# Ledger of designs, part 3: VH-VL binders against q8wyp3r787to878

Target 1, 92 residues: q8wyp3r787to878
Amino acid sequence: FQNYLRVAFQEVNSGCTGKTLLVRPYITTEDVCQICAEKFKVGDPEEYSLFLFVDETWQQLAEDTYPQKIKAELHSRPQPHIFHFVYKRIKN

## First folded at step 12 (VH-VL)

Design z03
Fold by OpenDDE, fold request of step 13:
Structure z03 (fold): chain C 92 residues (1-92), chain A 118 residues (1-118), chain B 108 residues (1-108)
Amino acid sequence: as target 1 above (92 residues)
Amino acid sequence: QVQLVQSGSELKKPGASVKVSCKASGYTFTKYAMNWVRQAPGQGLEWMGWINTNTGNPTYAQGFTGRFVFSLDTSVSTASLQISSLKAEDTAVYYCAREWSYYGMDVWGQGTTVTVSS
Amino acid sequence: SYVLTQPPSVSVAPGKTARITCGGNNIGWKSVYWYQQKPGQAPVLVIYYDSNRPSGIPERFSGSNSGNTATLTISGVEAGDEADYYCQVWDTSSYHWVFGGGTKLTVL
């Protein structure tokens, strides 16, 4: 499971529609977004980004970040919060 | 607002014990781990460890095992640090700091000065 | 144990840009947090996860992290920015938080 990343689409509670992606540690958020665009079949990927949802907060991840880094660190905490990666539309 | 309020300054003799308290307010205490950080006079921040506020399980950093004990009183949203067999080198400001996952130690207590002097 | 290295001091003139570095082996694969500590005060989180600003932190503060160096950048430095700055990472190997040695920023 080390190289797998669970990504929800549009919303956090879309677990049934979420997808588990093969994402190596060095893969950037930008690259993950491209994978998501293909997997979720979005027609306007430029309008989407990868978000981290944790403790009722949303954090848009910069393109040059590493989702697997985030996942690894957050899971390694002794008292980790539940978090989700969500591929969703950017609000203007 | 989220706030951590620590107990007042302590002056102790070598060999004595001290207990520093950290009272949390403005959030669910048991939802976030509590970190302890030491800062000796004129020195940098040193992570001492943290305590799981849900389970009560402490984790101590290297160098802070034995004489240092983290504890909780969840009924009053309070984390405590007890230092036994105090030494002069324990003289420092001790901080509690909330662990907010992705967001790090986002809230800190005001610090408690512990002075150990004969 | 993982080690973070900061310069002990950085000086900058008002209005100029201060850059405080935090060195660590493959630190780019770690999340870096930055704290500001003014004399007699508790540390204040100014950057979380490399480059994000908490609410209330001015845009003058920015962070970057790549390779073996994380950098806290303070543009348009003000007198009030004079403080000690500490970088911090979570070490996934030892399960420890690790602080840098701190950098004293002096505004000339």
Scores: ipSAE 0.861, ipTM 0.953, lowest interface PAE 0.6, mean pLDDT 96
Fold by OpenDDE, fold request of step 13:
Structure z03 (fold): chain C 92 residues (1-92), chain A 118 residues (1-118), chain B 108 residues (1-108)
Amino acid sequence: as target 1 above (92 residues)
Amino acid sequence: QVQLVQSGSELKKPGASVKVSCKASGYTFTKYAMNWVRQAPGQGLEWMGWINTNTGNPTYAQGFTGRFVFSLDTSVSTASLQISSLKAEDTAVYYCAREWSYYGMDVWGQGTTVTVSS
Amino acid sequence: SYVLTQPPSVSVAPGKTARITCGGNNIGWKSVYWYQQKPGQAPVLVIYYDSNRPSGIPERFSGSNSGNTATLTISGVEAGDEADYYCQVWDTSSYHWVFGGGTKLTVL
């Protein structure tokens, strides 16, 4: 497993910026969110979550999931689709 | 409406060949891999392999090499499974199933029963 | 090759909770998919990626996965839930989909 994860930060009216984060395989989505909050200097991280964007669909990742597991499997699937991990606000 | 419609039941003699078709509709056929799954009578699901619907490149599971051939006709959004030199043990229901990345095999054909009997 | 183990059968009374297990070495590090198959019908995806429900699947269906066991839980079991259930994983080493042997759920 590669120990990096590309995460896009989506902020309303601020565009989208991406960072490559150091994320070990067994780091949970919750932990990744904490890393994102720090890296993107988010002041209200409780309103944010990590999402998987794939094939025009959004999937909010549960806190106990593993983004690196997701990444590894999706890359190895037949006809892999381009996907993105996106750190953004949870819709109300 | 995403849908896979397979060809009808087949009755064949040992040594013959059969071609099962799977026609896709309601989505971009070449965007999603197509899987084939076999289910012998009273048995479980067995993955046979998949075909890349964009490149046409097939991948066969162990035990399904040689006599089994996956093919495409993209002009009519159709995947096909051909089985040659049929054996009695090939008697089964054969399914095509679309693979939707993160979401798994989300759409299945209705299945095609192939019966091989002397 | 990777192997998934399911109990051959599970019986449950209507209204009760059914739990169908799927065993595999370190299956918690794999994504588990579950399919429901009723007699004479094609399989239907009921859980994807451990615990997610496709549209149209009732909330009574849930999934979990940790350690060496994935579990499909069906709460408030109805007669219509009687079917065979298969777990499935993608083996990143062999690039194969692997099905469990299936579990027949009987509603008493």
Scores: ipSAE 0.864, ipTM 0.955, lowest interface PAE 0.6, mean pLDDT 96
Fold by ESMFold2, fold request of step 13:
Structure z03 (fold): chain C 92 residues (1-92), chain A 118 residues (1-118), chain B 108 residues (1-108)
Amino acid sequence: as target 1 above (92 residues)
Amino acid sequence: QVQLVQSGSELKKPGASVKVSCKASGYTFTKYAMNWVRQAPGQGLEWMGWINTNTGNPTYAQGFTGRFVFSLDTSVSTASLQISSLKAEDTAVYYCAREWSYYGMDVWGQGTTVTVSS
Amino acid sequence: SYVLTQPPSVSVAPGKTARITCGGNNIGWKSVYWYQQKPGQAPVLVIYYDSNRPSGIPERFSGSNSGNTATLTISGVEAGDEADYYCQVWDTSSYHWVFGGGTKLTVL
C-alpha cells in the first residue's frame, strides 16, 4: 500500500508550500483535509478543500473519496500524466 | 475541437487483412493513450487494448494477442488497428477512444464497421 | 480476470428514476466509469470516477459505488435517455480496462 501523500498548500498571498504526509491507504479526502489544516496551520479550515490538479484542470475532491486510490490508479495507467494534490481555498 | 475520425467501413473476405485508421485532431496526440474497443453485432463493448502514443508500446487484452496489431504514425496523429487472417467472427464495429487519465475514455471515434463474409 | 455484471435490461416509466447496477467483487475499492450508447452511435462518457459528471451531462445522472455494487442513477427519465449503459473499471492488478456486459434502458 502507499504510505505517503504529497500535498501542496496554495495560498493566494504567500505562494505554495508542500508537505509529504504519512497516511494509511484508506484515508479519505475529509481526513486529509483535517491533517492539512493542522500541518499548514489554517484558522478557517471550512474554507479549504483538497483538489486534484491534472492536465491543466482542477477537480475538487469530494470528502468521501480516497486520494491514495486515485494516486495508485493514475500511476498505473499506460501513459501517466503529471498530477498534484493541492490543499487550497474553495473560492479561489 | 478534440475529435477522432476513423476510416470508412470495410467489406472483406475470410483470410484477408484490414487496417482501421483513427486520426486525432485538436490535442497533443502523443500525450494520451489510444484504446481500441470492439463491438460485435448486437453485443456489448469489448476492450481490445491500448497503445502508448509517445513510445509506441502496445498492450493487448486477453484474446487479442495474436492477429491484432496496434500501430502509430505520429507525423499525422494517426493510430491504426491491423487485423490479419480475418475470420467471420471479426465482423464488428471497431472504435478508437482517447484515454484522458482521471477522466477515462472521454473522446471516441465514430466507429468503423468491418464485415467479413464469403 | 475481473468480471463486471450488469442486468441485461431495465424498464422505467417517463419521469421516474432508473437505477442500473454494476456488480463486481470489491468494486467499492475500484473507480467506476459509465458510458451511454444510443443506437447507431459511439459511446459517450457520462460518469467518471464513481460519481463525477463530464461537462454537458445533465445533473439527472449520478453515480455511487460501495461494497460490491456500483449504481448509475438517472432521475426524471426522459425518452432520450433510452440507450445501452456500460460500466467500466480500471483493474490495477492486471493493468486492463474491464467493461460490464451492458444494460438496455427502455423508457415505457
Scores: ipSAE 0.353, ipTM 0.847, lowest interface PAE 3.6, mean pLDDT 90
Fold by ESMFold2, look of step 12:
Structure z03 (fold): chain C 92 residues (1-92), chain A 118 residues (1-118), chain B 108 residues (1-108)
Amino acid sequence: as target 1 above (92 residues)
Amino acid sequence: QVQLVQSGSELKKPGASVKVSCKASGYTFTKYAMNWVRQAPGQGLEWMGWINTNTGNPTYAQGFTGRFVFSLDTSVSTASLQISSLKAEDTAVYYCAREWSYYGMDVWGQGTTVTVSS
Amino acid sequence: SYVLTQPPSVSVAPGKTARITCGGNNIGWKSVYWYQQKPGQAPVLVIYYDSNRPSGIPERFSGSNSGNTATLTISGVEAGDEADYYCQVWDTSSYHWVFGGGTKLTVL
């Protein structure tokens, strides 16, 4: 769990693909976005962000947040829900 | 609309018992944990524990592992708190609160005042 | 066993900015929730995961969390904001929810 972060890539009008990132616990959302831009080979990284999808809702993650912290906390909750981190365009 | 509606206030004598009910509506009851929170008069919020609404398994905070029992009736989307051997110190407002994992305690019942006096 | 510390009260003038602090050891590595409780009413979630607002909470409510301090900020304070405010974290080491002691916000 620690040191790994699963991120789905959602491209406009296409299916999702995913990659498992090897990351340090303190990595920021901004750093994750930079890694995703490289790994998914996006040319316009400023149009993308990292999102949390949980319970049929989307939440754009601020650049100074820590996805590994979110993951660890959600996994520890008494009745957790399935969630996904998704790298996608900020619009659409 | 998501709602939690609690049973009415109770006036009890020491040594009696009370059952506080919390009826949920507007969502799938068994998908979200139910928390119980106590607030003594003029004091802050105190977490008492939660119950897994799918399995019925309760977890009690330290200090609430004795006379306090969480239960469910999923056929009517209701969580209940039973307090036995009531003491004056149990006088408080008792809240149920739905836990939406990422969002915390996003929906609260209106509270049930339990007064324990001679 | 994790402890959250809040000032007992904060006073601000109408239209100004209120800042309510929540202290905890390494709280910046925890996610902070904030609840508003008006007299005689149940608490209402106003901030989750440090800085996010539930639907229906005005944008003038904001949150931040770093180091040993989380802060609820209410800009353009109105009389209707008078309430007790509680911070809360989930403590993964004890598997307990922990509330701060609460802060009474007075709008003078």
Scores: ipSAE 0.361, ipTM 0.836, lowest interface PAE 3.1, mean pLDDT 89
Fold by OpenDDE, look of step 12:
Structure z03 (fold): chain C 92 residues (1-92), chain A 118 residues (1-118), chain B 108 residues (1-108)
Amino acid sequence: as target 1 above (92 residues)
Amino acid sequence: QVQLVQSGSELKKPGASVKVSCKASGYTFTKYAMNWVRQAPGQGLEWMGWINTNTGNPTYAQGFTGRFVFSLDTSVSTASLQISSLKAEDTAVYYCAREWSYYGMDVWGQGTTVTVSS
Amino acid sequence: SYVLTQPPSVSVAPGKTARITCGGNNIGWKSVYWYQQKPGQAPVLVIYYDSNRPSGIPERFSGSNSGNTATLTISGVEAGDEADYYCQVWDTSSYHWVFGGGTKLTVL
């Protein structure tokens, strides 16, 4: 596994800013969110979560999931779809 | 709606060939890989392999090389499975199943029963 | 090759909770998919990526995955839940989809 994870930060009414995080394979979504909150200087991290965007669909990742697992599996498919990890506000 | 419709039941003699078709509709056919799954009578699901619907590149599971051929006709959004030199042990229901990446095999054909009998 | 192990059968009374296990080495590091197959029908995806439900699948169905065991849990079991259930993983080493042997769920 690669020790990096690219995450895009999506703000309301603005573009996305991407950052590459250096993380270990077993980092959890919760951990990634904490890193994102710090990197993107988010003051209210409780309102944000990590999402998987793939094939025009959004999937909020539970805190105890492993983004690196998702990345590894999706890349290993013979016909992979382009996907993105996006740190953004949770819809209410 | 997204669906896969397979060809009808087949009854063949040993040594013959059969071609099972799987027609897709309701989505972009070339965007999602197509899997083939075999299920012998009273047995479990067995993954046969899949075909890249964009490139046409097939991947066969162990035990399904040689006599088994995956193919495409993208003009009619159809995937096909051909089995040559049929054997009695090839008697099974064969399924095509779309793979939606992260979401797994989310759409299945209704299955095609292939019976090989003398 | 990677192997998934399921119990051949599970029996449960109506209204009770059924748990179907899927064992595999370090399966917690794999995404597990679950399929329901009723007699004479094609399999239906009921859980994707460990614990997510496709649209149309009742909330009674849930999945978990950690360590060496994934579990499909069906709460408030109904007669209509009687079926065969298969777990499945993608093996990144062999580039194969792997099915479990299937579990027949009987509603008593």
Scores: ipSAE 0.796, ipTM 0.943, lowest interface PAE 0.6, mean pLDDT 95

Design z03
Fold by ESMFold2, fold request of step 13:
Structure z03 (fold): chain C 92 residues (1-92), chain A 118 residues (1-118), chain B 108 residues (1-108)
Amino acid sequence: as target 1 above (92 residues)
Amino acid sequence: QVQLVQSGSELKKPGASVKVSCKASGYTFTKYAMNWVRQAPGQGLEWMGWINTNTGNPTYAQGFTGRFVFSLDTSVSTASLQISSLKAEDTAVYYCAREWSYYGMDVWGQGTTVTVSS
Amino acid sequence: SYVLTQPPSVSVAPGKTARITCGGNNIGWKSVYWYQQKPGQAPVLVIYYDSNRPSGIPERFSGSNSGNTATLTISGVEAGDEADYYCQVWDTSSYHWVFGGGTKLTVL
């Protein structure tokens, strides 16, 4: 049962800030992006997406994925990496 | 280039022991778990377990908690599988596979054939 | 323990689309990985986390996962795609990897 998702907001010239979102367990990446657009007050939400940052790599998350599922699975791995969910521009 | 190179094939008699080695190169060995996967002749892939390469702690799948031992030598970036008291049903190809958390088993060794026959 | 079910074989004509299924209870709530294994060779990861391709895997390989079925789809099938294909999930309840039984793809 997971109610929280930590998301960093990365803006090209502003650096990163983070917020902890209260979310339902089956929230989609699309829904998270919508919440982030509102919380971080972006004017052009179509240019942003949610990314997974793990071990110096970036993976753009498809809109029909489930960040809470990803989080739970990665925490349960035998040798987990530190990872972050990051809301940022697709083309940066 | 990330690579796993396994030791050569083995022909053994029942009751003997065998050690399969898996040497890693091209990445930080202690950051990624090492899995072992068995494939008996004509059969599918069977997960045997993993070893945490940072702590050395192994975890064995059900059915592999006895005669199968995972170990490490981090000084040479090598994981090993030892099988004792070999039985005919241990005849298989044994693979090591690196686990990268999000990407699954992204790199595999070439496999080591162990044949147990009288 | 969690069980994955695959058909033993699938035959597809060259240039057509192959669909290889992987059945599991509520598999849509798990992340599915697919591996290709050619005879005498080690498996190669072709899909991770349901639908993502590693570098070097052609776009004609795609994956989906919903409900009780995950599917590997290979469009424009070529002779070089003949292989055994395995689905796999990470089972968070047991902290174990689980493989399907494998599906032999024949291109005829």
Scores: ipSAE 0.349, ipTM 0.842, lowest interface PAE 3.4, mean pLDDT 90

## First folded at step 17 (VH-VL)

Design m04
Fold by OpenDDE, look of step 18:
Structure m04 (fold): chain C 92 residues (1-92), chain A 118 residues (1-118), chain B 108 residues (1-108)
Amino acid sequence: as target 1 above (92 residues)
Amino acid sequence: QVQLVQSGSELKKPGASVKVSCKASGYTFTKYAMNWVRQAPGQGLEWMGWINTNTGNPTYAQGFTGRFVFSLDTSVSTASLQISSLKAEDTAVYYCARYWPYYGMDVWGQGTTVTVSS
Amino acid sequence: SYVLTQPPSVSVAPGKTARITCGGNNIGWKSVYWYQQKPGQAPVLVIYYDKNRPSGIPERFSGSNSGNTATLTISGVEAGDEADYYCQVWDTSSHHWVFGGGTKLTVL
């Protein structure tokens, strides 16, 4: 596992900005969200979550999942697909 | 509607060849790899390998090299499995299954029964 | 080669909870997929990436994965749940998909 994770921040009316997070391999989605909240200066982090976007599909990641596991597995595929981790508001 | 439709049942003699087809519809065929899975009578699922539907590059699982050939006809969104020099132990149901990133093998063909008998 | 181990069979009474295990070395760091196969039918994906349900799969089906064991849990088992269930992982070392041996679930 590489010790970095690229995360895009999606904000309404502000577009998307990306940051590369230096994280340990076993970091949880919950931990990643906390890091994102700090780095993107989100005031209401309880309204945000981490999503996986791949091939026109969105998947909200549960707090106890491992983004680095997802990343490593997707990169190991013979037919690679572009995917993104996106930190954005939970749709209500 | 995403769908995989396979060719019909085959009855072959030992030493013959068979070609099983898998026609895809409802999605961009060349975007997702196609898997092949074998299931002998009363046995479990065996992954045979997959083919890159964009490049046509096949990857064969151990035990499925040599007599097994994956191919494509992208003009008709069809993946094919050819088995040469058929043996009795090749008797099985063969499935094609689409690989969708993160979701795995989310769509399967209905299966093709290949029977090898003298 | 990576190996997945499933019990050959599991029996459960209607309305009870069935648990089907899938053992593998450090499987908690692999994405586990589960398939249901009824007689004469193709396999159907029921769980992807450890614990996610595809559309159309009842909430009675759930998955967990940690350590060396993944588990498919079926609560409120119905007669229609009788089938073979297979776990599956991607082996990053060999670049192979690996299936478990399958578990026959019998509803008593």
Scores: ipSAE 0.744, ipTM 0.935, lowest interface PAE 0.7, mean pLDDT 95
Fold by ESMFold2, look of step 18:
Structure m04 (fold): chain C 92 residues (1-92), chain A 118 residues (1-118), chain B 108 residues (1-108)
Amino acid sequence: as target 1 above (92 residues)
Amino acid sequence: QVQLVQSGSELKKPGASVKVSCKASGYTFTKYAMNWVRQAPGQGLEWMGWINTNTGNPTYAQGFTGRFVFSLDTSVSTASLQISSLKAEDTAVYYCARYWPYYGMDVWGQGTTVTVSS
Amino acid sequence: SYVLTQPPSVSVAPGKTARITCGGNNIGWKSVYWYQQKPGQAPVLVIYYDKNRPSGIPERFSGSNSGNTATLTISGVEAGDEADYYCQVWDTSSHHWVFGGGTKLTVL
């Protein structure tokens, strides 16, 4: 079956677009960032990373993490919060 | 200041019941699930389950589905653990701990010692 | 149900590096949390999601997780690090949190 990961792209100025990626279950954060750089037409991909936004906080995801694992764990817990995976610039 | 303050230690006889309370302050009580964790004397931590503080729906770990009841009083930001038909093996420290999504059990109560002896 | 295995104790000299292991079948595909508990006190979260530190936890605490083993590493060990350490995972199939049995770290 198909496996999906929704990723928002955030620019410095207010502007957020999202794409649903078709990905393998064990995709790494590094691989997601490569796909996002292509899909969102980013010229300087080394300045971007994948972040998790949950409960009003940001967490930069290390390259060797697995977003689909994080998604599955957060969904399985009884009091889920809204969360987003966001491809955005790392701070200066 | 985020904190969980538990009720005082209890000395009970076998067959009695006990209610351990956990009062939250410094955050929105109904946004974060509340866990209960047991630690018998000289032993490790044992997850008992958690309660959804918005809906009141509990989830109990295996082995805690009978005599153990989680409840809420949201008007005073309090979660409670009731243990009925107390046995000597229920002697332990009981902790409440909030779950912060992604970040884990980040805030713990001070613990409540329940001692069951004849 | 899912089982986590920790050594009962680890001894380390001051200033050296302590490594506390947490074994579990395919634990590398789970997210590991670590808690420190000093005598008479509640546990304190020191690592979440394998290797992230909460605010206020010193950088000498670090974590790793791959294959069947997660490891808490404490570099430059101090006497104040003497405590019990518990690993924990969320088991998505049972919808349960699972703690390891705990490891007593002794600074000799």
Scores: ipSAE 0.650, ipTM 0.902, lowest interface PAE 1.5, mean pLDDT 91

